# VH-VL binders against Large ribosomal subunit protein uL10m (mRpL10), part 71

Target 1, 224 residues: Large ribosomal subunit protein uL10m (mRpL10), of Drosophila melanogaster (Fruit fly) (q9vpl3)
Amino acid sequence: RGKINIQRPKAPHYERARVVAVTQPKYPELPKAKSCFKTRAERTQQQQENPYNEIIAREVRNWLDHSRLVAFFHLSSITADDIFRVRVQLHKQNLHLKSYGSKIIEQAVKNTRYEAIVPLFHSNHCIVFSPDPEKTAALLRIVRRVPQMVLLGGIVEETMLSRNQLVAYAQMPGLHAVQAQLVQTLSQAPGHLIQQLQAHQNSFVQVLDVHAKNQMNEETPKST
Key: E = the ipSAE of ESMFold2; O = the ipSAE of OpenDDE; V2 = 0.75 times the mean of E and O plus 0.25 times the DockQ between their complexes.

## First folded at step 5 (VH-VL)

Design y56 (from q9 with heavy chain R59E; framework fv_anetumab)
Fold by OpenDDE, second read of step 6:
Structure y56 (fold): chain C 224 residues (1-224), chain A 119 residues (1-119), chain B 111 residues (1-111)
Amino acid sequence: as target 1 above (224 residues)
Amino acid sequence: QVELVQSGAEVKKPGESLKISCKGSGYSFTDYWIGWVRQAPGKGLEWMGIIYPGDSDTEYSPSFQGQVTISADKSISTAYLQWSSLKASDTAMYYCARTYYDWGEFDYWGQGTLVTVSS
Amino acid sequence: DIALTQPASVSGSPGQSITISCTGTSSDVGGYNYVSWYQQHPGKAPKLMIYDVSNRPSGVSNRFSGSKSGNTASLTISGLQAEDEADYYCSSYDSSSTPYVFGGGTKLTVL
């Protein structure tokens, strides 16, 4: 009896083969094992659905909505101690320094008027919030000495400003000061105008009087 | 106009207590730090310490820590420097000065208070 | 402790340019440019002349300028005048033991 080749068994007789073919249990195709590897997109989406991220995003929105001054900074190799020191100084001026992940920012500003700020958050960054736009000058003064904090831009009174525009804004006199100056200027303008108009009239009258006097003197015949 | 006005000259004996004052005007007193600087006769400037009147946050030079007390009363825009027990070595001119931050430059100065401690 | 070293005295004639140096220790140079200069006339309070190495406050003459190279900051006074005769102090932020430190001062004499 020839060695039963266990590796290549002889095909069974055609009748047996038919029976075997018909009696073979049709196992449902095992669902293609969804590769346990969530696509980067799925992982990103799951990260977005983290309830904690939603809470933080809401916080960011709250800060944006209640702040009249928002400034965006790039952070370059700054230590925790240095950040803390700056934070304390800012806090004393009612300026609040916060740092959030780029994804959180994206989530927070999605479908809002602040969506345009997303490109600013490609690297390590921080945000300073304030309810007082008049603190812009104070903010710039404090961070001026912190080379690790690079001003990228900001939002003042719901208007997005470039770095240069923020600097310019900080150099402007306060609204009240400007108003006071305007009122003073406006109050002085009529007085000055009246004075100038009167000065010309008075000068003209004087010239006429001199002319009249000269004519009278010429008409007095020297009675020889 | 920003102005810091200090209290008048003091003549004291060793062991006596002393409190001198610095009154700020012409600016928001609570938005700036007030520093104290000592200058002994014929000597240089010495940074003593600084206070933020807004919350009374205070920092001292190690050389002056425990030797003096810096305080402020924001209600009257006044900062104080005080000694519990004066020494002859405390004889000096004392200046108060304003700065925006604790590591910042002093942009406005008081006229100085001369303290003389002699037996 | 950061020590700022200044020359004890410097002199110049009217119209000349003079420079006062302020040298810190290597630990002072930690990337911060927080050097200021003060002028003090006899019997008067110091006056801020330069801040952040090279910036002038309002009201300070453009004859005063500041610079820094390595660990040495410099105050330059151009067109020296009699009124410039005073003591000059440099100062800097100290991240180690003291938040703020003054140099020893330089007496400027106008000849």
Scores: ipSAE 0.025, ipTM 0.570, lowest interface PAE 5.6, mean pLDDT 83
Fold by ESMFold2-Fast, scan of step 5:
Structure y56 (fold): chain C 224 residues (1-224), chain A 119 residues (1-119), chain B 111 residues (1-111)
Amino acid sequence: as target 1 above (224 residues)
Amino acid sequence: QVELVQSGAEVKKPGESLKISCKGSGYSFTDYWIGWVRQAPGKGLEWMGIIYPGDSDTEYSPSFQGQVTISADKSISTAYLQWSSLKASDTAMYYCARTYYDWGEFDYWGQGTLVTVSS
Amino acid sequence: DIALTQPASVSGSPGQSITISCTGTSSDVGGYNYVSWYQQHPGKAPKLMIYDVSNRPSGVSNRFSGSKSGNTASLTISGLQAEDEADYYCSSYDSSSTPYVFGGGTKLTVL
């Protein structure tokens, strides 16, 4: 029950309607002579071959193609009012919060260099897109107050970054382009993001993070 | 260097209109919310409302909804608090303050504008 | 209409520690980690001392610390100094009617 009545710009209705339609598949009734329950695998295959899913997958590819910043989050249970507040704050910084089914994400990244990230989306998730990589610091500042959103990693300037690399990138004002070039040189695009999320790793980015923190008057929040 | 500079003290009679200002400098004015906080003489802080200058989106406290209007002019990095008809109970110190998001802390404050409403 | 509950006054001696409480409900202090504390000297604007329950802005002494348990947030000032004598206000996110609410304020006297 939304207790706070906040004056806000409305979210794009068309995009939300499309997402809702995808998340609410309608199952047609079969004649009695053919009333057999389909297996999960068979239903999944039909969903993947749905022409509507290809349209949404193309939308996701369009977001990826036009976004220089993409951040991946695990999303825990959150109220509609709370996520709406987050979406509005992100939108003011040209950050666009989107949620897509895992099969749609799989179709969107299939045959791209980002295909390796598909396993990240088997749990509840959301993605933030922006054409402006300078907004990475703003993104992390906003989501710091949303404990239901846990940063998993991202893509900056077409380079896959771990959570720690993305946090370090955010902490280097005026040096963002230099840091992005260094990260690109050190990163292994196909598996680097997943490896960093699964196990503790020593990295050049961690050294840069320590150095960046020593250069700041205030300590940057260590976790989101 | 981030600064919020507010307009000077005002002395008004009940029923008069008033518009006070808060000018931000040293930061991107359209990337932060500006909130207004009231403090009656010898009393505590009361949150009145908030504005995002980039799109003029506003949020008001229920106690001040319809009593005041908050606005901003991003071309001159200035936020405003306005009354159409002042009451004696509007006598207070009025602070503007900057916050990054609408549930956020106020990290920089203006010096305050004293408004006195008497007959 | 309902502000967060703080004691009207607290006192301490130089070098001692004091704690100021801020009590709300599950719709503000208890439900969220968005508690801030402000210091106000007479005739001056408030200054942010603590945000997000326990974080200090740059330039704020580590003698100031924040915590929260259930519906009550606390500001603790250790090694009290004469300069700490001021009014202290808590604030929180409020999901019930507005995104922000202040406490009633606490006058700290250093004796």
Scores: ipSAE 0.382, ipTM 0.719, lowest interface PAE 2.7, mean pLDDT 79

Design y57 (from q9 with light chain Y100W; framework fv_anetumab; at its last look DockQ between E and O 0.33; V2 from the best seeds 0.00; counts 0 for: pae E 3.8 > 2)
Fold by ESMFold2-Fast, scan of step 5:
Structure y57 (fold): chain C 224 residues (1-224), chain A 119 residues (1-119), chain B 111 residues (1-111)
Amino acid sequence: as target 1 above (224 residues)
Amino acid sequence: QVELVQSGAEVKKPGESLKISCKGSGYSFTDYWIGWVRQAPGKGLEWMGIIYPGDSDTRYSPSFQGQVTISADKSISTAYLQWSSLKASDTAMYYCARTYYDWGEFDYWGQGTLVTVSS
Amino acid sequence: DIALTQPASVSGSPGQSITISCTGTSSDVGGYNYVSWYQQHPGKAPKLMIYDVSNRPSGVSNRFSGSKSGNTASLTISGLQAEDEADYYCSSYDSSSTPWVFGGGTKLTVL
């Protein structure tokens, strides 16, 4: 709805607009974004030189090295109280929810076989670690009731798995030996698996966009 | 197969102690929370508290904090609700119910234990 | 404590559809999709009818459906039957001081 029904002669309107334009103050439009990029780059450099970041990066590497189950999640906006409740519930199943800055993750996995997972952490994220891969089913059951956490993929018994492969792993019964064999069967060649993880991230972003649109237009997303 | 069986009805006098029970069967008892819900005669449901039997993590409703004690014995798959000194206002039906999530629904309920406190 | 508002009573005739409302705030019903509905027959334990706003547990009739708009959740019972006469309670996650909050309950009478 506009005001296009204004009854005003076009000639006076044209002259008036020109006069207003002439009297508008002219201020230089400085590309502040480039100045911000410069400052941002310096901030990034300072953060990378922070001793605390190095200590936390070492902690991340330690979690990766000592966990038989690592799951990566996109994390949508969630309150501190809500995520704390989820963290406590996960902890009861020996599942450890951790959140680290993307720069710390990048520093932790740089020059390791896990460097390929860095793109997963360019947006809001969190990671769940566990020494027990049998807890994958419990993890997925808990996270299913936390719509702000969306599974992207994971690592089981040092093998990178896509979201679908991790879900399949969780649904299969088995002994440790059978589980190890299943992981080897579900996992594909290393190069292909990395492509799957990246494809899942892209598919997930598209699915989130579609889901958000459906959620706004249609209430009661109905699925267990 | 999932079942929650509660102890029988109790008739007590004010000042007496009481401990009622809720035994779970047909599922992994230590993987679910057990909640206690009170219903005074002719009134609605009110949540009292919950316990996670696996580690005995217990949380109370503000209205019942310090009024009752919730505990569990995972070796016999049983949760308990206890009063040190009963009041006439404790007369109510008490239900136990299980939930997988600390923010979730109660999917299975016990049959209820009627507690009557009068002199 | 009662934090969610339900009508005290609702009535309908066999074969009709009825709706029970459950109104909260942005910190419970309005902020989350964790709304449950329970049915309680006189002298019996409550039974879960709906969870996560609109999901039915196994064994619950498809005549029961749930929905939510803003701060109000609704339970709809279609094809009303005599056995539906009961008290109905809504419940929601509450992000404030307690993890659970119940509605005051609605007595459904089938005329």
Scores: ipSAE 0.637, ipTM 0.825, lowest interface PAE 1.4, mean pLDDT 80
Fold by ESMFold2, look of step 6:
Structure y57 (fold): chain C 224 residues (1-224), chain A 119 residues (1-119), chain B 111 residues (1-111)
Amino acid sequence: as target 1 above (224 residues)
Amino acid sequence: QVELVQSGAEVKKPGESLKISCKGSGYSFTDYWIGWVRQAPGKGLEWMGIIYPGDSDTRYSPSFQGQVTISADKSISTAYLQWSSLKASDTAMYYCARTYYDWGEFDYWGQGTLVTVSS
Amino acid sequence: DIALTQPASVSGSPGQSITISCTGTSSDVGGYNYVSWYQQHPGKAPKLMIYDVSNRPSGVSNRFSGSKSGNTASLTISGLQAEDEADYYCSSYDSSSTPWVFGGGTKLTVL
């Protein structure tokens, strides 16, 4: 044959990450664990009354208050190893992948402008938080290869955006990039300069109008 | 325009040390992994390892673990591949290449650095 | 260290279509859609031709296409041209040991 039949070497980082994930702290158990045999109503009610729910809801509030980018995803079947790998990649871009129960989200956004997000959490989900709205393009690039994460929409600069609006936001030139492009254009011939200034002016106005509309609409209707 | 520029060809003797470089430009250097790929004369491509210059997260192929050192200096947008003691079997072309994902594609490659190790 | 299996060489005449195979296992080619293909002319660095099984980077001719069935990925070059004569390498993520593997390479000869 000529092929060396070498056993696949272990992936030390991969195995170490798997061991760490398995050994993560578990929540305390009650003296009598009944989670497997409880009715659906009892499990839901116990989850609502669990004192850890308020602690976790405070965590969600803190993320929402300190994140200028929040993205919501439907999460279909994915292995723990695969989602952990995605979380690591996101973290390198200052994007923080989290998942919370629907009741915890409802409790966290109660009496806030974000109560409208609660229906997004009826199914399996995950949320990505970031203080950096400029990381929207990086987020979409990373999740493009993760079909199990389906973008539902998000919040940018306290404005709720649909999926299509968030994708469009990621593609927009920044205000500073538009200003820099305008400065670079000023050295060109007068006739060409006038047309470029008019084109940039129209693009600049459209970008500002989109931002103004998004910022004025702090709460958006449910849309597809 | 994304560019990876590697240091020039090297001729060395067994036992000597060597450090070759890969300078990235035209992109956010700390947002991408830099990988090193070896190609022995007349042979195929072998992945050696990758580094994320943003936090120095470094991962090696088991075949090269302990045989080379991969490092980066993000202040000058440069990654390095280093041997403490070269062997004749280290004679090869060495490429640096950029990838966005630690499990993605190498979308831009350096021109290669030919390292020749002979007595 | 897992090597992806490619034929050592393939050949075709100008204008024909050829296919280069890349066979792995369920831990790499079969289990994930992270297969890429690289073209390398003599004395040159590799060039990315296909990523994520079937996607072409900007600037790559639509004569190049990729596909996968089971544990085997395929690169198809339609309308073969003399400039396509090169070495071709597949690459894939591998969940079982090493996150990256390359195939052994295929030399394409244009007759």
Scores: ipSAE 0.345, ipTM 0.673, lowest interface PAE 3.8, mean pLDDT 78
Fold by OpenDDE, look of step 6:
Structure y57 (fold): chain C 224 residues (1-224), chain A 119 residues (1-119), chain B 111 residues (1-111)
Amino acid sequence: as target 1 above (224 residues)
Amino acid sequence: QVELVQSGAEVKKPGESLKISCKGSGYSFTDYWIGWVRQAPGKGLEWMGIIYPGDSDTRYSPSFQGQVTISADKSISTAYLQWSSLKASDTAMYYCARTYYDWGEFDYWGQGTLVTVSS
Amino acid sequence: DIALTQPASVSGSPGQSITISCTGTSSDVGGYNYVSWYQQHPGKAPKLMIYDVSNRPSGVSNRFSGSKSGNTASLTISGLQAEDEADYYCSSYDSSSTPWVFGGGTKLTVL
């Protein structure tokens, strides 16, 4: 008895095949939810035609122009809840976490000094804005605990910085601290100079005294 | 140097109100969270809640929600923990501690305030 | 109260290495790298020893180290000294209940 090949059933007799074909329930094709298969390209195209994109692009430009600190991050599989938590923490430090589409960013920075940032936005990304460059250390401290946020680079005081440069910048003492140190150093300088001048004078006087004493001793005739 | 100084030990009766304090110094008080941690005698640490003095954002543990009130006065760099009506079960050491994050570690701690509630 | 699970006590001889475990769930230790360890001597406030699983604050001895595997975090103390005798508490962010949860504490005895 030939092994019934369940994977390739023998074609039924033509009469049976006809009956089976007619009796097969025609199930309405479930509307292929076209929305689930929209390619990134299709999604991007639909975004380009939206007047709203221009408004958002203007917003992005406004943020860029008014921020002294801008940091770019790649987002890797982060939940909305996690983002919200980070956003709240950042906000308390006057750091503003925003996310925009790549096309919006491209539109926003086109023909501007920021055009060089476009390559950073190939994937899911977010941007942190701040009017205070001194918050760089705070920013990095916060995002350090969020492995899903990967620092790509940033802009500080209108200067584009690599990831490493931004980290280095954050490690620098604050401007005020540096200024304080400078003031301290400068305040000590006169004292040191005075000490040095006095030391030289004292040494000179000592040498002269010794010389004078020696001369006096030479001039005292040994009254034999 | 960063320091948290808490108010002195308290001896109270059940039903009395109490407010203890935690004063921060040596850092920007408004940039860090202050948390309160309870430790009953011979027991472990319990997170009670935290406050961000910069905007008075306050969060409580469910176990302590409605049981205590956490507040802060940023003008004098002081955080508070208060009870409207003390219970004997409130007898414990209470610590304030600083954290940079609402989900952050406590890097500096106060010396603790012992609260004794006895009839 | 949902607490992180720690052994009640651990003991070791001077110079030995000991490990204290802290076991949680996927909503706390397993879900985040926000595990901290605190040392508490009798009658003293807790001291932060480890944060973010494996980082040491300034002033903490390099004898203290932290790690995590799955839902279990570990504190390792190498070269055990008499001064290490204390209670140790782990803590973690918890997304399911309270923002922070502490372990039950481990008493370390140096023999």
Scores: ipSAE 0.263, ipTM 0.664, lowest interface PAE 2.3, mean pLDDT 86
ESMFold2 (binder alone), look of step 6: mean pLDDT 92; pTM 0.927

Design y59 (from q9 with heavy chain Y100F; framework fv_anetumab)
Fold by ESMFold2-Fast, scan of step 5:
Structure y59 (fold): chain C 224 residues (1-224), chain A 119 residues (1-119), chain B 111 residues (1-111)
Amino acid sequence: as target 1 above (224 residues)
Amino acid sequence: QVELVQSGAEVKKPGESLKISCKGSGYSFTDYWIGWVRQAPGKGLEWMGIIYPGDSDTRYSPSFQGQVTISADKSISTAYLQWSSLKASDTAMYYCARTFYDWGEFDYWGQGTLVTVSS
Amino acid sequence: DIALTQPASVSGSPGQSITISCTGTSSDVGGYNYVSWYQQHPGKAPKLMIYDVSNRPSGVSNRFSGSKSGNTASLTISGLQAEDEADYYCSSYDSSSTPYVFGGGTKLTVL
């Protein structure tokens, strides 16, 4: 059919649009400052220590405080369609994928027990939050099919865990007592837990660095 | 152990309605998708659609959109495939199968329900 | 509805190895590592033999292996046995249309 058609999909009737807007999920326990954030914050103000950054940092603290499972990932280049499919699948398991700038993460965890996670966010990253720690196995199963998301570590029941400790936790029976005991056992040496989490991140970064340097050297005409 | 049990064989006339079932057991029914796959006599497998029983999210193959309805009742761990008006071309073996991802493999299959539509 | 391309039939003798190909495009087999293989005996439901190109579910013989090169995935069966005689179907995620497609199927005859 040789007709020129610039027709766009028709917008839903206003009643349907209103229902969708009303039913859209909102962050749990947003700070009251969020309700007063009707004044537009310009993205160009990111260089300033401004109210926008503090509001988002408080949002991140609320997610951290109200989530019994928090998992940290390195995120490589991924298409919008692919990440959307991952987000939908995670949401069905009550897993909430969020991305925040490293400065906002630093501001959110400053002067908290979680300040040690800041180095994990020097590169592209994302975080998955859940109120249900039993969903750790489902989380790992979903991200196994997403090579662009590499697990760095996480927090379970307010305890910092390395990648290997999270994998071990996910393989435990679904008994609350057994899982709680594992978390307690893993937290016996807090210094070692933080070091292990950072070591896994550093090992991953070192592998990426070696790979990048090898790619760069392959471009160089003279190798010796 | 994981098991999917389908309803028995059906013999129908064109224009009749039909609803066949697939009952899951041995796993958390609301944590997996249930898909329906058709196989006409002597032919290959055709993906019809899938449903997530936890929230009734359904997705259909373009070939089957509007031809069938997929539904689920999570209280009895059962998924359904339904026709409002059968055609002779609907004669086929119908399988239900479980998948963890809406883009993933089917790891467990029902035994199949043979539907024969003839006058 | 476009199916993935498989040979209609393959044959082999007991103890030999055979390979079944599954050819798609960059939007399915070529673009993703989400290729599966199913075995179907006459009158029976399909059984998952391979998922994610090369992984075997528990209970599947290591005689079955999968691989992929470009837009073509392959199922290889080593040490052929009489019970391997069946129809084999490949499948893949498809980003360009309905999210899941099957191949046309291959009948394996063990001579």
Scores: ipSAE 0.521, ipTM 0.763, lowest interface PAE 1.9, mean pLDDT 80
Fold by OpenDDE, second read of step 6:
Structure y59 (fold): chain C 224 residues (1-224), chain A 119 residues (1-119), chain B 111 residues (1-111)
Amino acid sequence: as target 1 above (224 residues)
Amino acid sequence: QVELVQSGAEVKKPGESLKISCKGSGYSFTDYWIGWVRQAPGKGLEWMGIIYPGDSDTRYSPSFQGQVTISADKSISTAYLQWSSLKASDTAMYYCARTFYDWGEFDYWGQGTLVTVSS
Amino acid sequence: DIALTQPASVSGSPGQSITISCTGTSSDVGGYNYVSWYQQHPGKAPKLMIYDVSNRPSGVSNRFSGSKSGNTASLTISGLQAEDEADYYCSSYDSSSTPYVFGGGTKLTVL
């Protein structure tokens, strides 16, 4: 009698197999134990559902929407005391330094015109907000004294600017100054043009008069 | 237009107290630092100190720390420089000036106040 | 205390270009470009001419320019005019002991 293969028992007779198949208790499929390991995506989603994060995200949106100047900075090995000092200096210029987590920023700018800023927030960072774009120069001046703050870019008047563009913007004369210069230039232009036009006319008339006088002198016969 | 107007010339004796003023106009007085610069007759400019009128944060040069007091009254847009006891060596022209963004360079200056201290 | 050293006097003829130097200690320059220049005519208040080494405030002539090399900042006046005759002071920011300091001044004479 051949070695009963206990590992692969011969299939029972078809009748027995049928009875066994019908009498086998259908155990409800144990719910596939949702692997207790929440996928990174699920963890991220759960973090997004924190009501507190939503509140902070809303705050960030409010700052973005009401700010005409926004500047993004990388922070390199800066102490809390140093940050505080800088914050006070900035505050004196109506510049508001804030720091938010990258996830909060992502949530805040999701499906908004600010979504493009997300890549700037990969490391320790801070944001400076201001309602006054004219404070750009002041901002740059203050932060230039803080080597731990590295300017990454910003938003001025709803326009995204690179670091170099922000520096260039800060060097431009204020809008009012430019307007004043423009008005002054425009006001002077007509006067100068009129003067130039009149100068040519006057010169022409003078030349004609001289010519006429010379002709009259040539026609007077020297009555010898 | 930004303007800083200083008080008139002073003639004092050694030991007397003195307070001179600088009134700012044409700008937000509380948003800019205002400072004082001394210039002795025939000498160079000396940075004395600055004050932020918004919160009265005051910074002094080490050379002038404890020698003078800088203050401000934001209600009347006026900064002050005062001595408790004048010395002959305090004879100088004193300028007030507004800082160009935060504290640093001075972009607008007063006309100066001449202080003469003689026995 | 940081010390800024300027020549006592410089002279030039009309139309020439002149340069005034301002030398600080290595600790003074500290990698920051916070050098400014002031012009002062006799009996007048100083006027800011250059800030942050090379920037001109509004209303300042383009004949005035600033530069820096190492620990020495320079003010250059091109096309020298009689009206440029004045005292010139450099200044610098110090984040340590002295928040702000002036150089000794340079008298510019236009010959």
Scores: ipSAE 0.020, ipTM 0.560, lowest interface PAE 5.3, mean pLDDT 82

